VH-VL binders against Uncharacterized 76.5 kDa protein in phbC 3'region. Designs and how they scored, part 1

No score or structure here was measured in a lab: all are predicted.

Target 1, 117 residues: Uncharacterized 76.5 kDa protein in phbC 3'region, of Thiocystis violacea (p45365r139to255)
Amino acid sequence: RILILEQDASHAKKIASLLATIGMETLVVDDPMKILARMQAFRPNLVLMDLYLPGATGSELTTIIRDHDDFYGIPILFLSQEADLDKQLAALKAGGDGFIKKPVSREALIAAVEYRM
Below, numbering starts at 1 at the first letter of every chain, in headers, positions and changes, except where a header shows other numbers; Kabat numbers aren't used for antibody chains.
F, E and O are the ipSAE of ESMFold2-Fast, ESMFold2 and OpenDDE, as the mean of both directions, binder to target and target to binder. V2 is 0.75 times the mean of E and O plus 0.25 times the DockQ between their complexes.
[cut] marks letters that were taken out.
Atom coordinates printed by the task and the answers are left out, and those that the model quotes come from them; centres of patches stay.

## First folded at step 1 (VH-VL)

Design bu11 (framework fv_burosumab)
Fold by ESMFold2-Fast, scan of step 1:
Structure bu11 (fold): chain C 117 residues (1-117), chain A 120 residues (1-120), chain B 106 residues (1-106)
Amino acid sequence: as target 1 above (117 residues)
Amino acid sequence: QVQLVQSGAEVKKPGASVKVSCKASGYTFTDYYMHWVRQAPGQGLEWMGIINPSGGYTSNAQKFQGRVTMTRDTSTSTVYMELSSLRSEDTAVYYCARAYSGYDWYFDLWGQGTMVTVSS
Amino acid sequence: AIQLTQSPSSLSASVGDRVTITCRASQDISSYLVWYQQKPGKAPKLLIYDASNLETGVPSRFSGSGSGTDFTLTISSLQPEDFATYYCQQYDSYWTFGPGTKVDIK
């Protein structure tokens, strides 16, 4: 089960449709403020999230997720165009598990998800 | 060499089901996703769904959810599309088309098409 | 859901003419657009992928351009074998086709 936090509805649906072809059940969340409530209801095995979202960074959201006993071990992969190594390191130090470069390639998405499932 | 060969034309009564086959040859069957697309007489192309031949996982267009079932047989490199509860509006040519699973999502190879006529 | 529109819906042209067909998306699809050619009684044939890349074996008189929401297919000098229906398709979010543009002989 994969939760997708992505504000762009088109990109979220592309990712969801690709994951459906490998048997993954997905939930798209477009509001970072709702992430904890959606995770509690949906119970994902993996979270895909944009590193930069309106009102919050993926690093900040990762810190919040990791602060909850229910979710401290769930893999978190960032969708990002970020090339700055220091910013990538900060996201990983917050508890993130990897990056998928935007625009999201089918091969990179499937490989990253299958490796962590 | 590299080709998709579909089953022959079908004539069905309203309410019946039809199962169309698409046999792949000349390439590694599990390296390409298979799509199903239909075209009613004189009309445009309509996407129906996609199947991953490796895992058998499918994703269907909203319009066909509940009526379409896609399956595959890896031993014969064949994909199937079954459409149930047929109505006259389902009269169309049904195509299978492949897309490379690695980095190409467009359809580079198409089957010849299967005409399905729904008539009482 | 991403909708595609094509203009014109049909056109009549002569051999040697420059033909331009437009495809418009209801939202930004970057360059995730394909053009297909379909002749009567035949399956569609891939012409252009990723908005502007010519498929191997397709004549150089075919070209594609555009990004975002507005895309164009151009045939620089129409040949007898080019009379067909042309479809655009997006693959940014699922897969949808435009309604097609029929290129007829005058």
Scores: ipSAE 0.000, ipTM 0.546, lowest interface PAE 14.2, mean pLDDT 83

Design bu4 (framework fv_burosumab)
Fold by ESMFold2-Fast, scan of step 1:
Structure bu4 (fold): chain C 117 residues (1-117), chain A 124 residues (1-124), chain B 106 residues (1-106)
Amino acid sequence: as target 1 above (117 residues)
Amino acid sequence: QVQLVQSGAEVKKPGASVKVSCKASGYTFTSYYMHWVRQAPGQGLEWMGIINPSGGSTSNAQKFQGRVTMTRDTSTSTVYMELSSLRSEDTAVYYCAREGSLDWLFNYYGMDVWGQGTMVTVSS
Amino acid sequence: AIQLTQSPSSLSASVGDRVTITCRASQGISSALVWYQQKPGKAPKLLIYDASSLESGVPSRFSGSGSGTDFTLTISSLQPEDFATYYCQQFNSYLTFGPGTKVDIK
């Protein structure tokens, strides 16, 4: 089960469609402020998250997830166009488990998700 | 229709400079990167560099560093490539080419629309 | 710098034949490979992107496969209009073109 947060709605749909091809259940979250409520209802095994979201950064959301007793160990994988290595490292230090730069091949995205599952 | 139209053939002497233009139409000019690629007679394709038409930033292949200058004019949707200190080895067809769709998720550097090419001949 | 090699450098085939050309990278490039077709006197045309994705408008007889260091372009049933030179190009670390493979129809 994979929870998806993307700033671009079309990207979210493409990612969900790709992961469905390999039998994964997905949930797209369009409001970052609802993340904990959606995680409690959906019970994901992995969070795939853009670094820049409406009203919050992925790093900020990662800190919130890591502070929660139910979700402190859930894999968090960033998928972002951010090319600055210092910003990528900051996201990982906030508690992220991996960082994928857009654009990404379909094969590489699948491999990264499967590796963390 | 999406198209790139380049300036006409040029004949130059060694040591001169040449400036080739590439006019874009049929799409949002500032939303796609533009590449320059050349091909000497009977030879393969050689990448020269890339320009972002929005901000004007460029990145050039090391072989051309110091000799190539890429610019753009957003009011005319035109990119330019100027090559200085011309040598006989610079005789080639020069192409401009648009990097594929603006989808930033799964598409990579693939050049989906090409200009017709500009023949530059360097001879004395 | 990532080097690309293509094999064969040239080939001759009959209409209806299956043609396979290969592209090899000097280091792993995942699926970061594009194939172009160039006909004599014309600009290159994009055929395949992301190693295996067919560009819109390109006939289904063209297909790409491979990942890592070894890639292939296949034409399942060669047509007269397929006389051309085919180039691979990587974008994993800057842009590099292969030397090209000439396909001649007899």
Scores: ipSAE 0.025, ipTM 0.558, lowest interface PAE 5.0, mean pLDDT 85

Design bu7 (framework fv_burosumab)
Fold by ESMFold2-Fast, scan of step 1:
Structure bu7 (fold): chain C 117 residues (1-117), chain A 122 residues (1-122), chain B 106 residues (1-106)
Amino acid sequence: as target 1 above (117 residues)
Amino acid sequence: QVQLVQSGAEVKKPGASVKVSCKASGYTFTDYYMHWVRQAPGQGLEWMGIINPSGGYTSNAQKFQGRVTMTRDTSTSTVYMELSSLRSEDTAVYYCARGTYYYDSSGYFDYWGQGTMVTVSS
Amino acid sequence: AIQLTQSPSSLSASVGDRVTITCRASQDISSYLVWYQQKPGKAPKLLIYDASNLETGVPSRFSGSGSGTDFTLTISSLQPEDFATYYCQQYDSYWTFGPGTKVDIK
């Protein structure tokens, strides 16, 4: 079960459709402020999230997720164009498990998800 | 229509700081990255850094680390680039340029400001 | 850091000529390359993105090609308004510009 935090509806649909073709159940969340409530209800096995979102960074949200006992070990993969090594390291130190570079290819997405599930 | 309007020309002495503004209109300011690029007289384009107007997060080119500060004001849809400890080599036209939408993979600069000439002379 | 080189540094051409400008990257950047046109005293203008996609409003005489490390910008029939400097830029890792190619009137 994969939770997708992505505000762009067309990109979220594309990612969800790709994952559905390999049998993954997905939930799209477009509001970062709802992430914990959606995780509690959906109980994902992996989170895909944009590193930069209106009103919050992926690393800030990762810190919040890691503060909850229920979610401390869930894999978190960032969808990002971020090339600054210090910012990438900060996101990983916050508890992230990796990056998927935008543009998201089918092959890269499937490989990254299968490796962590 | 999309427009980026920059502040006027500046003349500064070595050691001073300069703060250039770039006011955006015609789109949702917080949905697109903003970049700063400079061009010394007769030279090519040099990328300086990027700001995310939504969160205010920045990433600067290594050459400008410690001297450049990028900020934004969402209430006026304006980004700022401040360069400190100016040297004669900083004489250049400074451009703001809009990057692509966060969730568009393209990363290119589709709209540019008109440029701000900054002259550093004793 | 990814370095870009452009060839030639400058060229002289006549109206109606076919002009080809090359951009080479120091490492594989897939198709994450854009081309800009800059006229004297003006800001750069986007021409081509993702190596080969023509920006809306740009004349069809402009085209881009290439992937990996080698890219070209072609102007099929040079017009008077095309005399300018052309820059390539990569956005695979940070944002790096090529040194530019100046297209002068013959």
Scores: ipSAE 0.000, ipTM 0.538, lowest interface PAE 14.5, mean pLDDT 82

Design bu9 (framework fv_burosumab; at its last look DockQ between E and O 0.04; V2 from the best seeds 0.00; counts 0 for: pae E 10.1 > 2, grease 19.5 > 18.9, placed apart)
Fold by OpenDDE, look of step 2:
Structure bu9 (fold): chain C 117 residues (1-117), chain A 120 residues (1-120), chain B 106 residues (1-106)
Amino acid sequence: as target 1 above (117 residues)
Amino acid sequence: QVQLVQSGAEVKKPGASVKVSCKASGYTFTDYYMHWVRQAPGQGLEWMGIINPSGGYTSNAQKFQGRVTMTRDTSTSTVYMELSSLRSEDTAVYYCARSLYYGYRPFDYWGQGTMVTVSS
Amino acid sequence: AIQLTQSPSSLSASVGDRVTITCRASQDISSYLVWYQQKPGKAPKLLIYDASNLETGVPSRFSGSGSGTDFTLTISSLQPEDFATYYCQQYDSYWTFGPGTKVDIK
C-alpha cells in the first residue's frame, strides 16, 4: 500500500496506474493537511511524496509524519523535479529515506519503490 | 469543560491589519488542530485556514493566501489569526474551531466569535 | 476546490413535521460530510459527522445519510428549538461549507 502526494493530479494518476501494474494499492492524497488521517485509515507501507505540494512542502509533511508514534518508521520517498543537491539533502535531513529526481523511468521508479517496501 | 474564548470586537480601516486570539481550555491543547472560519453578516460560513498542534505548519484557503497568518502559543494555549490588507468585504464574525489531530474529525467546539468591522 | 450545494435554501415547517435537507458535492467525498446547526448570534453546533454519525448529546430526531456526492439531513419531528440554519461541510479535501438551509417556522 502506497500513499502518493503529488502536486500534479495527472502525474499522480500516472504513478498510481504504474504501481497498480505491480500489484500495489495506492491512495492519492490531495490535501496535505490530511496526511496523518489518511495514513491512519490507509496504513501505507510507503509514502511517495513530491517535495513541493499545494500549500505545503514535502519536508514539512515529513517532519509531521516522523513526529507521529505510529508512522515515524514508514519509508518516505521523495519524487521531485528539484535539482538542487542542497535542497535534496535538506529534504533527506528532514526525514526522507530517499530522493528520486524527475524525470525518472518507469523501471527506475518501480525499483526504488520495491527496494523500500 | 472545553472552552474556546476569543478576543473582543474590532473596528479597522481599510488597509489595516487585525489579529484575533482564541484561548483554549479544558482539554489537551496539543491534541487538536485549530481552524479559522468567518461569516459575513447574513452570509454563510467560510473556512480560512488551519494550524497544527505545534504551530509549525499552517494551511490557508487560496482566497486568503498571502494575507492571513496563523500562530499558536502552547504555553498560553492560545491561537492567533492575523488578517492584513483589510477591505470592507472582510467585515465578518471570525470563529476559531478545533478538530482532533488524529483521524478525520469535525469541528466539535467553536469559539464565541469575534466581530471585525472594516469601514472608512 | 470541492463545492457544496444545499436544497432547499430555505423552508417553512411546523412543529412535528418531518424535515429533509439535501447537500450535494461537486465530486465524490466518500462519507466525509458534516452537518452543523447555527442559531442567530451563535457559533455553529455539530450535529452529524462522517455523514451519518450522531454527535454526542444531539437528539435522536436528527439523522444523516448518504455517501459520495448526495447527502441528507433529516429531522424526524421538528421541535421548537430546531428552527435554525443548517450547514453541510466536507472535509475530504480541505474544508468547505454548503451555503446553508434556513428552517423557519410556518
Scores: ipSAE 0.017, ipTM 0.690, lowest interface PAE 7.1, mean pLDDT 92
Fold by ESMFold2, look of step 2:
Structure bu9 (fold): chain C 117 residues (1-117), chain A 120 residues (1-120), chain B 106 residues (1-106)
Amino acid sequence: as target 1 above (117 residues)
Amino acid sequence: QVQLVQSGAEVKKPGASVKVSCKASGYTFTDYYMHWVRQAPGQGLEWMGIINPSGGYTSNAQKFQGRVTMTRDTSTSTVYMELSSLRSEDTAVYYCARSLYYGYRPFDYWGQGTMVTVSS
Amino acid sequence: AIQLTQSPSSLSASVGDRVTITCRASQDISSYLVWYQQKPGKAPKLLIYDASNLETGVPSRFSGSGSGTDFTLTISSLQPEDFATYYCQQYDSYWTFGPGTKVDIK
């Protein structure tokens, strides 16, 4: 069970379709401000999240997740076009478990998700 | 299978520069970060910097800031590390190493190493 | 500026001995620590990641433990092929390596 927060709805659909081909159940979250409610309903094993989302940053959402008693331990992988390595490190220091750069091949995305599961 | 093949050994004089290559194969080059790590003879490992091959962005260890330049050529799947203003203390084996994530399993495959000798 | 220390800097042990090597970080690095094995003339080989996870293909006699600032690599029954230098590496903030621990087999 993978929760997806992606800035571009087309990219989110592609990611969801890709993960479905290997039997993973996904939920795309359209509104980042609903993330806790969606996590409560879906109970994901992993969160795949862009750093830049409508009305929020991935770092801000990570802090919210890490402050929650039920979700603080759920793996968070960032998937983002952010190429500045110091900014990538800052995101990990905010509580993320890994950073996957875009563009990424289907095989590498699957490997990264499976590795962290 | 994944391979990182580095250029051959080099002998340089103090004040010169050296450029070491690392050719990747067996995976999608731009999906992984590449690191450079060196090891002086009989001594420990020292991280030098990281490059994101997709955009060519780099971050260097503070010790090497201003002396190390990392570049890449995506058409040949090759990363380069150039170290300038060489000193005898720069004599070392230089390794390239791959990581999928920024922050986890950091170096799953290593190049064979390139000996750079700096001597008068 | 996270510094790692290792103890001991070297040791001698017999085949079959239990060997422990410690790594200490200058600040809390959670579990973001790796152990490498390096034999002369070879690139380092990954043994343990995330402080305690055994890399695929590494013998089960190797184990890692610890969190925060204090970490341990244990070889439960030393074998002749375990003669090497062992390095810890942190990846919480940038990448730094410990100074290494040389294991000599008597």
Scores: ipSAE 0.006, ipTM 0.579, lowest interface PAE 10.1, mean pLDDT 85
Fold by ESMFold2-Fast, scan of step 1:
Structure bu9 (fold): chain C 117 residues (1-117), chain A 120 residues (1-120), chain B 106 residues (1-106)
Amino acid sequence: as target 1 above (117 residues)
Amino acid sequence: QVQLVQSGAEVKKPGASVKVSCKASGYTFTDYYMHWVRQAPGQGLEWMGIINPSGGYTSNAQKFQGRVTMTRDTSTSTVYMELSSLRSEDTAVYYCARSLYYGYRPFDYWGQGTMVTVSS
Amino acid sequence: AIQLTQSPSSLSASVGDRVTITCRASQDISSYLVWYQQKPGKAPKLLIYDASNLETGVPSRFSGSGSGTDFTLTISSLQPEDFATYYCQQYDSYWTFGPGTKVDIK
C-alpha cells in the first residue's frame, strides 16, 4: 500500500495508474495537514511525497512522520525536480530514503517501488 | 552489464592538477549519483565527494573543498574528477562508484581505479 | 562528521572458522551502514547494505547485524577467497568509511 502526497491531481492520478499496473493499492493525499491521519487510517508500506508543497516541505513532513512511533521505518521517497545536491542530501538527512525525479517516468517509478517490495 | 571504466594511471609533479575520468555504461546515467573515493597506498578508503549527473550539482568533503572539481558529460555518460594543487600525500588510487538515486544505497558498482602518483 | 571505528584492525583465521568484525559509529546512524570487501589490487565490492541486507550474488556465509551505533559483520565459515580487507561505511550523514579490518587466512 502506497500513500501519495501530491498537490497536482493529474500527476497524482498518473502515478496511481502506473502503480496499479503492478498491483499496488494507492491513496492520494493532496493536503499535507492530513498526512498523519491518512497514514493512521491507510497504514501504507511506502510514502511518495513531493519535496516542495504549498505551506510545507517534504523534509518538514518527513521529520514529523519520523517522530511518530508507528511510522518509524516506513520508506519515504521524494518526488522532486530539485537538482541541488546539498538540498537533496538535507532531505535525506531528515529521514527520507530517496528521490524519484520529476517528471516521473514509468521505469523509474516501478523500479523504485519494486526495490522497496 | 553495468560498467564503470576509468582513465589510466597518471604521474604528476607537486603543484600540478590531475583530471580522472569515469565512463558509465549499462544503465541510465542520470538515475544514479556518482562518488569519488580515494585510497593511499596501504591505507583505507576516503570519500571525496558526490555529483548528481542530472544537472551536474556537486557536494565535496570539507577536506577537498577548493581543490576538487567534479563535472560530467551526459552525451558520453562520463564523470570527471579534477584535483588541483597536488601534494605528495595525494598519491592514491582514485575510484568512482555509483549510488542509487531513489534507494539511497551506497556504492554497488565501482570503477577499476586510477593510480595517481605525485612525486618530484 | 560521523566517525567509524572497526575492531579488530587485523586478524588471522583458519578456513572454516567463524569470523566477527565490529563497527562502531560516533553517533546514532539507525541502520544506514554498509559493508564492503576489498581484495588486494581490486576495487571494493558491496556485501551488505542497510546493516543486514545481503547484496545479490554474495554468499550466505556473510551476514550483518546491528543498529544505532554498534554493528557486526559475520563470516560463518571462512573460505580461502575471503582473504580481504573489510570496510564499514555510514550513509546517514554524507559518507564515512571505517579504517578497515584485514582478514588473513592461515
Scores: ipSAE 0.081, ipTM 0.730, lowest interface PAE 5.5, mean pLDDT 87
ESMFold2 (binder alone), look of step 2: mean pLDDT 92; pTM 0.929

Design da10 (framework fv_daxdilimab)
Fold by ESMFold2-Fast, scan of step 1:
Structure da10 (fold): chain C 117 residues (1-117), chain A 124 residues (1-124), chain B 110 residues (1-110)
Amino acid sequence: as target 1 above (117 residues)
Amino acid sequence: QVQLQQSGAEVKKPGASVKVSCKASGYTFTNYGISWVRQAPGQGLEWMGWISTYNGDTNYAQKLQGRVTMTIDTSTSTAYMELRSLRSDDTAVYYCARDLGYSSSWYEYYFDYWGRGTLVTVSS
Amino acid sequence: QSALTQPASVSGSPGQSITISCTGTSSDVGSYNLVSWYQQHPGKAPKLMIYDVSKRPSGVSNRFSGSKSGNTASLTISGLQAEDEADYYCSSYAGSSTYVFGGGTKVTVL
């Protein structure tokens, strides 16, 4: 079960559709402020999060997730552009588990997800 | 080989509805989305909307919101586009096209294969 | 919803190079490296020529190349041939599962 935090509906749907080919159940969250409520309802095993989120940074959201007793150890993978190295470093320091660079291959996304499941 | 076979030409009266089909073959239907694009005679291409073959989610162009419905039938690998309340300016060739959401990059946003088009003529 | 801006027509002689511009906004061409180009001969469906700004599908001549600077993408056809006479359309991802198309450019080979 994979929770996808993306404000862009097309990106989220493409990720969800790809993960469906390997039998993954997904939930898309477009509002970062709803993340904890959605995680409680959906009970994901992994979070995919875009580093570009209006109103919140990936590192801020990672800190919030890591502070929660139920989600302290859940894998968090970031979808990121190479140009945003400072945000990548901040997210890693906040407790992120890895990055998938955009644009990313289907095989790279599947491998990264399967490795952490 | 990838093919998208579209239904035949239609002639409709203003106010009627038309439903165009697009039968996919040569690939796993549920691995790629379908976009619909139309072209009025002598005019340019106009994107109408997109449907996910995985969950049936749709996104329609604002101009067509409320008049268009896109659906799929996974058992026959067929996508459908229904346009209601037809007007004379809906006269166009309607294309379905494969939207590469799941190929070698999940971040791809382009149309690699197109149907041959369905001419819909709306006349009073 | 605004279409991307292309010149209505471009012409050249055989063996020459021509370039077609495609100008959008910071919310489409300027934001994404997700620009594609399509060739359309009269009475036929469009054919993908370039995707992701500059990538060429298998089977498309290396005479076709693409680039982007700011809000403007460009398609260049080198060694212009008679069969290149067609309409060319640019397209860009525009966010939230939407696409926009350019108005099209008629290429004439003199």
Scores: ipSAE 0.006, ipTM 0.581, lowest interface PAE 11.2, mean pLDDT 83

Design da11 (framework fv_daxdilimab)
Fold by ESMFold2-Fast, scan of step 1:
Structure da11 (fold): chain C 117 residues (1-117), chain A 118 residues (1-118), chain B 110 residues (1-110)
Amino acid sequence: as target 1 above (117 residues)
Amino acid sequence: QVQLQQSGAEVKKPGASVKVSCKASGYTFTNYGISWVRQAPGQGLEWMGWISTYNGDTNYAQKLQGRVTMTIDTSTSTAYMELRSLRSDDTAVYYCAREWGYSFFDYWGRGTLVTVSS
Amino acid sequence: QSALTQPASVSGSPGQSITISCTGTSSDVGSYNLVSWYQQHPGKAPKLMIYDVSKRPSGVSNRFSGSKSGNTASLTISGLQAEDEADYYCSSYAGSSTYVFGGGTKVTVL
């Protein structure tokens, strides 16, 4: 199961639709402040999140997720246009597992998800 | 500098309603949630509920469900907490607090004393 | 009653170490690394001292430390000083987008 933290409804629907073609169950979360409650209810196997969100950076959110015993090992992949290597490195140091470049291609998304499943 | 400025003290009769405001400044309002916490005289802290400043979603303490409503006005960076059907045991200092990720409350308002008496 | 159990009071002398326990259940403290501690002086709003079990905000003395084992979180104050005399509260995420607080501990510096 894949939790998608993406505030843009159109992008969230596109990603969820693409993942449905390979049989993945998804939950879209549009409010980063609800991430822990949604993860507790949904029990995802992987998290896809925008690196930059209103209310939180993906790095801040990743640190919070990694501090939770139930979610310590869940793969976190960032959806990002970020080209700055220092910022990408900071996100990985926070506990992230990789990046998927925006705009998200079907091939890149499926390859990244299948590698982690 | 982060500040949460609360409205002034209120005196209410049993059965009335009270609405406390909390005006945020010094940060981007929609980046942090707001929780409301009260403290009766000589007693401990009691969490009342939380509101997302991002989309206005709320979660209330079970004991207060049906009597409390939390709202926000993003244009003025202000959070509100309304408590209805007041009883004498609702007499307390009511705090708003900035909240992040269900982890902590890093800045608190000074508190609003609400006294319920006839 | 408070959802999290704390001792009503703890006392110590200047320079000593004291520890305050905060006991919950497997549905709050036992499930989440989302425990925070607050200091409250008389007539003042609470101040964050520890978050995420063991992390200190900028400006909080390293004499304050936090830990957790099973369903019990602990706040330790080393090198106890007169200004540490206050009420201390623990808090934990409790699932379903809710928080719970401990009953509070009065720390007295003798």
Scores: ipSAE 0.008, ipTM 0.604, lowest interface PAE 10.0, mean pLDDT 83

